# Designs tried in a protein design chat: VH-VL binders against o27280. Part 15

Target 1, 266 residues: o27280
Amino acid sequence: MDSMNVPEVLEIKRIVEESESVKTFIFSWDFRREVRPGQFVMVWDFRDEKPMSVSLIDPVRSEIGISIRRVGEFTDRVHGLSEGDLLGIRGPYGRGFELMGRDILLVGGGIGMAPLAALADEATARGMRVDALVAARTADELLFLDRLEAAGVNISTCTDDGSCGFKGFAHERLLTLEENHDMAAVCGPEPMMFQVMRILDERDVPAQLSLERYMKCAVGICGQCCLDDTGFRVCAEGPVFWSQELSRVREFGRYRRDPAGRRVPW

## First folded at step 12 (VH-VL)

Design Fc2
Fold by OpenDDE, look of step 12:
Structure Fc2 (fold): chain C 266 residues (1-266), chain A 121 residues (1-121), chain B 107 residues (1-107)
Amino acid sequence: as target 1 above (266 residues)
Amino acid sequence: EVQLVESGGGLVQPGGSLKLSCAASGFTFRTYDMYWVRQASGKGLEWVARIRSKANNYATYYADAVKGRFTISRDDSKNMVYLQMNSLKTEDTAVYYCVRPSYYEGFFDVWGQGTLVTVSS
Amino acid sequence: ETVVTQSPATLSLSPGERATLSCRASQSVGSYLHWFQQKPGQAPRLLIHDASNRATRVPARFSGSGSGTDFTLTISSLEPEDFATYFCQQWESFPLTFGQGTKLEIK
């Protein structure tokens, strides 16, 4: 087995509170191991292991950041950690985003903004114009706004309750925006992504979408993250997919598999 | 618009006390560490104090020159940073700046206009 | 602590000329060296961060270079508004420290 599959024990350098439920954990990183926005790592707290998206890639400081939302026992434990504590990190895995053109639209919902924030940094560093539609249930759950602004991103916000920006869902806000972009990157709740993808397809905007699925091995062996009909493995062929690829995935936007392999509707 | 506004500066005698305030606006204040930096007239800049965010338990750090005399604090509900200065010395005379670091704390990217503290008999 | 030393203390030049400012650290700070511009009666303004990255709205005539212990700020062609004091600052370790400044004055 490749050495990359062995977790490296890393010290948490810094912790940043992104929201009440989201923290970013920053680690030193050897960039001889290339990492791309959209890729994920397996985080090991010496009891359990979970896939997490990379939200920060900083070659200048030789650091990466992993943003984690508190949603269960594992993430509760991780959120209880402090700077100086240790975590196991293996990876990166999966297919990341590909940048093209001059203008890019980012559409993110909730923790889905994590990989998009990393992509935003890369895009702006390349001199691209970046527009970001940031969606959340409430204003307090909007992520990375100051970070994105500092990077030169043009931000549009959307909240379910109207506490910030457009009142409604991301796809509804998108319908009000007339400008087309050279490409789009989307990540968030799958129902959101499904609607956004349809709009982008109608507008002939090439789109990449990052999926979230139950993932066990991260190396394309166990098959737990296989998508119906296509046999795509989210950990190997994804998590980033082109809209054309997802158009062949029947379950997209409709259901997912739980750890037992059962269909769970969105 | 991102803005930091200091207040509370003035004239005080040696051994006296003064409390500086900094009002922050235009950004998510609670996620940032905050700093005080001072500058004596015609001189260079000197880091004074740092206070961490809630995520890091509001940990505080001080320059050796002010340890035991100065206390940095914050109120996230009001977007305020404070600097309580006790046992002031003539060498503490300076313009004091409230400063915000970059998002992940790599460099100072936002400065207030500063408030003048003069310690003189 | 890491001592940061700037040279020269004063630099007298004319508009249109090239300015070269030096900053040296007593130990390696990697690329964690920043430059600030300060005009009389004003707060410092971030100019360059991480040795070579221009801050927002900083003109292209400003550039930073260097790594480790030796850093340089270059102004390719001086404009009248560029005459100010420039400070470098290291963020490799605490306590954070600043250079004593270089005053760029009009000849």
Scores: ipSAE 0.846, ipTM 0.923, lowest interface PAE 0.6, mean pLDDT 95
Fold by ESMFold2, fold request of step 13:
Structure Fc2 (fold): chain C 266 residues (1-266), chain A 121 residues (1-121), chain B 107 residues (1-107)
Amino acid sequence: as target 1 above (266 residues)
Amino acid sequence: EVQLVESGGGLVQPGGSLKLSCAASGFTFRTYDMYWVRQASGKGLEWVARIRSKANNYATYYADAVKGRFTISRDDSKNMVYLQMNSLKTEDTAVYYCVRPSYYEGFFDVWGQGTLVTVSS
Amino acid sequence: ETVVTQSPATLSLSPGERATLSCRASQSVGSYLHWFQQKPGQAPRLLIHDASNRATRVPARFSGSGSGTDFTLTISSLEPEDFATYFCQQWESFPLTFGQGTKLEIK
């Protein structure tokens, strides 16, 4: 039990620069501690600790990958690290994605593709047909395209500026895709996820959405990851939710909370 | 689609120099480490050199047989890998392959056609 | 340095037969063992990675097994295009090393 709340210090085995702003850090991992796509870990740099997406789950090679976007002081320090340097890892935590049926749609925006890339690997390994809609502001920010293609995923892209694929938002591109999926998995900016969820609900496609929230405690003790109207804790009851669970939450898609719990617009 | 095209092979005398080039296309070249592997006629395959991506400061590594004589380099703006070969020996005669590893490394997944280097008088 | 040894050096078989090729590492390489096919005048082609994973567009008649030090490539029913040289290669440690090859010949 105590290993869940105490960081294990691990050596960085490999670093891949996914984009100008995103790096993937790969560690050896003992898979007696199971990891599911959609779960997260807490990354400790010996000064601060932040929740991060698990993007690679490879029991055969005994490896786990964690994708980190550079957005501030903590992530700047981590991006400055080299192979052989140390990080503390706690986890995994949270509820992961559940696969069902034979045809799955993935819809990812920006770093939200990280947990979906892990899910794509598992889905293809099960023999599912996987379609992915990968969205970003610009072509240079589209993540994991080479990896997804190598896994046999059918990729559609969209960019806000039209530099690659469809020009526009993910939900606009979604309207042009086939409506024959057994389920969908969605992760990205919360406004994008809200719009995508509405389309999937109208199509009667079961959908799971992964919410990224500020967190200090990965086991639900602190309350900083609570959703507005239901008292759901992202780390204890999520981060992956079914669309029907989220349809009752007024905060979803409208605003976010800062570390002090104050409402701020998206 | 994904393609590696080597060039620059040829006949050279012992002690001479030769520079091999590898043009990459169809993938995000800057994120991959890149490799050279060689094969002497009728013999097995031998790893020669490795150059890391920008994320790992373009670090270079060499097989013992070529250390100090060969230099691997890359130009991410042109999607090119190079192998500068100096002080060539007859034992360096081989087909030289430019090779891309798997995305997070661990195996060689894309090979070029190879370019023949012959070192003889 | 991890030495990789293949057996047999040459295997003579007819189309339709089963081929079994062996690869042994001098120390454990876990599952970091890969198989390549090479036809005369061509570059090597990846068949199996990480001991048992079939590469893209590799026919189902190819399969790999093993872990640690002992590995096997099996071709369940030989086709004419399968007569080639096969190499195994370890990626546990540098220098990266290849086996000497098994030449699969038509009998």
Scores: ipSAE 0.490, ipTM 0.777, lowest interface PAE 2.8, mean pLDDT 88
Fold by ESMFold2, fold request of step 13:
Structure Fc2 (fold): chain C 266 residues (1-266), chain A 121 residues (1-121), chain B 107 residues (1-107)
Amino acid sequence: as target 1 above (266 residues)
Amino acid sequence: EVQLVESGGGLVQPGGSLKLSCAASGFTFRTYDMYWVRQASGKGLEWVARIRSKANNYATYYADAVKGRFTISRDDSKNMVYLQMNSLKTEDTAVYYCVRPSYYEGFFDVWGQGTLVTVSS
Amino acid sequence: ETVVTQSPATLSLSPGERATLSCRASQSVGSYLHWFQQKPGQAPRLLIHDASNRATRVPARFSGSGSGTDFTLTISSLEPEDFATYFCQQWESFPLTFGQGTKLEIK
């Protein structure tokens, strides 16, 4: 059996409260097991196991970070943990982002900024110019602003209520940005990603989008994270897809799936 | 623009007290641990105190030389860190710096300009 | 407590020369050793973190190396603004400790 499919029990080294509802948990990590931005890990609290995007990849300090939004029983339990407590980590899994060119645009909504923050660190380390459009409902939900600023990222913000930056949706702000990027990376609520993808396609900007759907086995065996009409599995063939791969999928942007795999409208 | 501005320094007699303040701006103060570091005239740097963020219950830590005499505290609603210094000694004479670590900790990133504390009779 | 010792105490050189500053920890600190520059009347400025990583906007002439107990800061070709005091500092364990400094002065 593949050693990556057995959870490694790791001590929580550090916890940072990113927002009222989001915490980042940092672990020591042996980088012989490489991790790429856009990949995910399975986090096991000894009762249940959930996929979480990697938000920090720091080979110099031998650390990874996992950002977790409090949304249910599992995440409530994890948010109650302290430094020194243990979690099981399996992975990494999935296809990460690929960098190209010298100018990248990041578009993140809510917790979708987590994998993009890791990508920003790698892009800046390669000497790329990084612009980030960070979206949330309110100013208090904007994630990673200090971290992105410290990395030299050029930040634009938008909030639904106008409490910080542009008042409105990410795709509306995007229409006012310069059309000079070599690529884009997008992660957030699927309706936002669909609208952003359409704009980027019109601009001929190569775009990669991260789809975080329900996942259980993390290696594509169970079929619970399949896209509608292509047979692609998010955990095995994604979660990162090029926009042209997604343009062939009727479900994207129109429906989501509950834990039982049933279609539910957005 | 990230800034740390110390205040409250001055001349005080041995055995006296002072309270230093540090006003933080330009960053999300509540997520960072905060530190005081001091430097006597023409000498090296010495870590004095640490206060953890809310995620770590605001835990406090002190250098041995100041334990029991100094108290670090913070007010996240005002973006302030404080150092209450009691039972001051002439050896406490130094410039006191408010210092911010890197976001996930590990090195000192931003320093204030310092406030001078002079303890003499 | 991990004692951090710098050498030499004073280094006298001319602009254009290469400077090599040493820092030794009494116990292994892994890579958790940082370097600061301090000019008279100013607060310290971070130069190198985690042994070898230049901080933002630090000129490429500054480089750091070492691990464990022995660390070196190198300035490849001195500029007039580089004449200052340099401190190293360990973050492996509390108490956090600094070296006493190396004063780099014009010969």
Scores: ipSAE 0.509, ipTM 0.783, lowest interface PAE 2.7, mean pLDDT 88

Design Fc7
Fold by ESMFold2, fold request of step 13:
Structure Fc7 (fold): chain C 266 residues (1-266), chain A 121 residues (1-121), chain B 107 residues (1-107)
Amino acid sequence: as target 1 above (266 residues)
Amino acid sequence: EVQLVESGGGLVQPGGSLKLSCAASGFTFRTYDMYWVRQASGKGLEWVARIRTKANNYATYYADAVKGRFTISRDDSKNMVYLQMNSLKTEDTAVYYCVRPSYYEGYFDVWGQGTLVTVSS
Amino acid sequence: ETVVTQSPATLSLSPGERATLSCRASQSVGSYLHWFQQKPGQAPRLLIHDASNRATRVPARFSGSGSGTDFTLTISSLEPEDFATYFCQQWESFPLTFGQGTKLEIK
């Protein structure tokens, strides 16, 4: 039936601590509201509402998973919840990833691996070969490695401090990987995504990148998620964009905007 | 390679005690609930105990047949699961398996090879 | 507690034949029914999870079906290594319970 675009109050079924700063919250979900990898939901704690990555999509068990990084007051409150506690969920919203070809590269930084983990599950279910470059500052912040390995994903890691895998940034590791992918999907810190996009464009690898911007309405009416002079709304036309679309966006990789529209350096 | 290795089984008299250990390797141990399942000779499989992760306050659960006598515990720094078995009975004689569930739970994914516990006088 | 009952208790077949194993739960378990294979002296091995999902590296000849209370494991063409005991197990509610097993033996 119609959701009227309001939060549905759901019980937290399970909590998994993915890292010190990231927890995944599992909910029962009625898949009459279909969910695609790369879409997001608005999570409501009865005081405030924030967009969050969908990291698990499991129609067989009628479950979704929402991965949340602790970064401020709202997420601190949510991280303090227990199984059985309630949250409001509205959505899903936005344009998800599209799969093509037989060989896909995933490049994820930090919490950006959340939507890519969901995409990896879909890609492997379709019989695609999946390579994932998983990046973080330290080994303890690499997300979803066990899950990706169990799904048959070929994992390469990099960490800023060299504690696991390649020492350095994701785009530096990417330069040492084979160039035989049919497409790529990228999500993480915007400076990382900009550097990765440039390399993939030079290699003629079609790439989709998932952007993060401040959101309030999630349906494109408030303007809070707008990109500079293109008029694209991350919540409506994105959050997943093709690299070709992003090449028209002046601010991508250089600065971001706060809720008031002010430029803020990355 | 994901691996679970049980140890500590042996022969013990009724009323005695025994502590089983399970060494885990090849996966991020701290994020998984862990289980003990047993199988008496020529019998079916029986769930014995469950221990949750730190995110769930290390909560423990037991089958009725062992409640109050067995204690499951874990040490995330050593990747170890333990089963302390007290007041043992002859019906506790079984092979004991350490078992890992799927990542977000829902089915048993990885089993150890088991350790035999024999309770007899 | 949900009782899980398997049939038949023993199934005698030859290599190349099709095997059909049944599992019935005393109350609905939705799709939360799993299948394991166990050979003598070995631990159980996961074959099928959530009624119909083949575990990794399980041969395609194994398939599962069913929901609610009635479930089936099918082996389309038996290989010599398939003669073993098979267990089903429900995860809808605690205590987690297993069927008593079906022994698949060579005729």
Scores: ipSAE 0.604, ipTM 0.817, lowest interface PAE 2.0, mean pLDDT 89
Fold by OpenDDE, fold request of step 13:
Structure Fc7 (fold): chain C 266 residues (1-266), chain A 121 residues (1-121), chain B 107 residues (1-107)
Amino acid sequence: as target 1 above (266 residues)
Amino acid sequence: EVQLVESGGGLVQPGGSLKLSCAASGFTFRTYDMYWVRQASGKGLEWVARIRTKANNYATYYADAVKGRFTISRDDSKNMVYLQMNSLKTEDTAVYYCVRPSYYEGYFDVWGQGTLVTVSS
Amino acid sequence: ETVVTQSPATLSLSPGERATLSCRASQSVGSYLHWFQQKPGQAPRLLIHDASNRATRVPARFSGSGSGTDFTLTISSLEPEDFATYFCQQWESFPLTFGQGTKLEIK
């Protein structure tokens, strides 16, 4: 299946301003190629390539959306693009989220809400009750609120500065919520995810967490995204992991490898 | 609560000018393209104008019937959309609606109550 | 532009009856056809988007079908509050265009 690994050059159909730093790029998609929430694609701007989570899956319009936060040179270039411009997309890759039960809790921080938004759409379409804890540093950085609301998601917000919702971190807000869910999906800053996972484990709530690591090949060959000790490849065995799997990953919540392979604390 | 509230409608003579305003609340205004749609009494609906978001350079689009005469604008800092109407014609008489599209564009999901513009001598 | 034509112009029915409204586009609009309900003195309300998807809080008795050029809005069993004017609208291309409307009135 070499064809899957060749980037398809796609036209940007629409650009949505999610926040000051986040844009969603909409592409036509052939849904003969299945894509699941939690999976990622490699986005190629003909100079560099980066993994990006799929934030929108719309079979009705035959479209997908990729939400990209402006954080570096690559994303700066991409954010400079206009509708009608071209990008290379290959994938999807990785293991996506698995839905189970009737009630699901989504806990997301910052751009981590991207895959969770897609998951929310699927869950609501299946008739599940979806609660979402959306976290950000400030109110202006909260993502997808209107979208989630439109989908029927029950939203709770928290911000570091208290500009919207609960003042504090996601795990702190979670501690104030007593309701248990059938499952949880978590994506955001790893320290957040680590704390959230701990709480969910204590509550015996099955949880899936999406990890972010430096990726190069996306096909489990280069090993750049390998997790220490376990040998888990985020691009192949992940990026979505069950909490039980992550409990075996020593580096989780503690450090990551940078592009040079150096250990960098969170 | 998501709301769009139009204002500025009234009676004006042919050739006159009028500026409509739309105040948006209850949603992330900056994320949405905004539209004006009008409806003459007892008639159908007609798309009038569209303004894109900042990410799309605030690009504007107009129906042929109003092109060159109407100007749509927005102020994201105030959550406002405007429609400057110049060289008004009797045919422009209608209720003008400020309309929000769906989150990723594709259909109209929120409408204001509308404001009546009457162009008559 | 894509011309959207609705039929019939007026539909007279009684509560409890089934209503079938038609909308035809002059060219294919795929599934990018939406339905709105409008009552006198009120703004249009979204009923169906993308041919067959019910909008939020729309009763199950409303359903949409069709693709390409021919679309149908069906109300399985009319309620008194359903008597209104219904518009279809295409979003396949600009300029966006609406049908002339079907007035559903009580017989």
Scores: ipSAE 0.902, ipTM 0.943, lowest interface PAE 0.5, mean pLDDT 96
Fold by OpenDDE, last read:
Structure Fc7 (fold): chain C 266 residues (1-266), chain A 121 residues (1-121), chain B 107 residues (1-107)
Amino acid sequence: as target 1 above (266 residues)
Amino acid sequence: EVQLVESGGGLVQPGGSLKLSCAASGFTFRTYDMYWVRQASGKGLEWVARIRTKANNYATYYADAVKGRFTISRDDSKNMVYLQMNSLKTEDTAVYYCVRPSYYEGYFDVWGQGTLVTVSS
Amino acid sequence: ETVVTQSPATLSLSPGERATLSCRASQSVGSYLHWFQQKPGQAPRLLIHDASNRATRVPARFSGSGSGTDFTLTISSLEPEDFATYFCQQWESFPLTFGQGTKLEIK
């Protein structure tokens, strides 16, 4: 880690309420620092630091957005902030998504839609056809629907309780969709991603999946986010992986390591 | 389908009051700031009021011409935005539009059909 | 406040001709300048956002250019349905302000 990894203190330019539990924080950004969908930044509230995916990349307004779900002490503090308050941001880090082909399928669950929304913007800007399967527990937890629609994305929704769209899980909805795409991008709960990947592999659709693991350094040094056997560092070799890479990862879809390094089943 | 529908316009005497309503449908209402814009007959467009989201404490802003007389409010549970107009003047005569900004508030992308307010003795 | 001025006030052209509309801001607004089309009896419709981006369902014959203080809306070949009033609007600072409009009339 060097001086380039020192957090830059940035003012929260705008706060957008995405749902009851998710807010997007918008910052001015110097795009001389390139950022790609699928990459993450480390957000520092001057007490703790957490990795967060970039959900908005807007070169026109020179802004980025970071969508954060309220899930614990750190995010509770961040959700208590107002426009004009300060946060430390360092990055971006990790490997982002790679676009290929003409037609792309996005499959996202919950906050996993954050990086996919950014990817959707890039894909549509390139003239690609974008289909998105957006999943959540309930209708109120579905994210970025209006944004995706405005971008020209064809949306299919899925909710656990059937309050919107298909009643069931994302992989179940995917089984009902017979159309193949040139590639797919997947992000959400790991059990969801595991099932989705299996279906896509059976259909010979190239797929990229974004993993979530506990991170500390974000620069591939501490090893906290290492995947078993392979030694893949989610912060360096990921968080976006090709399905072929993940096929080598035994723990994928099965367990993760907690902050203490213990195996925890999904 | 995304839609904004204004109502409540009509004829009122100078000094009178009127409350406009705007019903929103087809989008996630709570995510958006909402605006009122007005247009006098044969004239240009004028920003009137803005109300922020809950995340921004429902902060309100007004054009100088209506400050102290108009009040913008919203009900997210009903997907409604309102404009309470008091102490109306003849120069307030205009078509009033309920307007939604883009997703991250870069530009106005959705307009209602407008409702006519006529202030005349 | 930022004053936005359009020119000309009225533009008379025939179908098939090229139309060029100007919008000038009293101070720099970066790229935060938008164009609206309004037909009689209708609400304004977003045409161009952020100086040069066509809104949804806007024909390719419409284009926007400019930055800072000077902006241009161009219609490459006028169609009968294009004769309307066009407004520019700045979103650089509050209060938000509109130009006075350019009326595009059929010659």
Scores: ipSAE 0.902, ipTM 0.943, lowest interface PAE 0.5, mean pLDDT 96

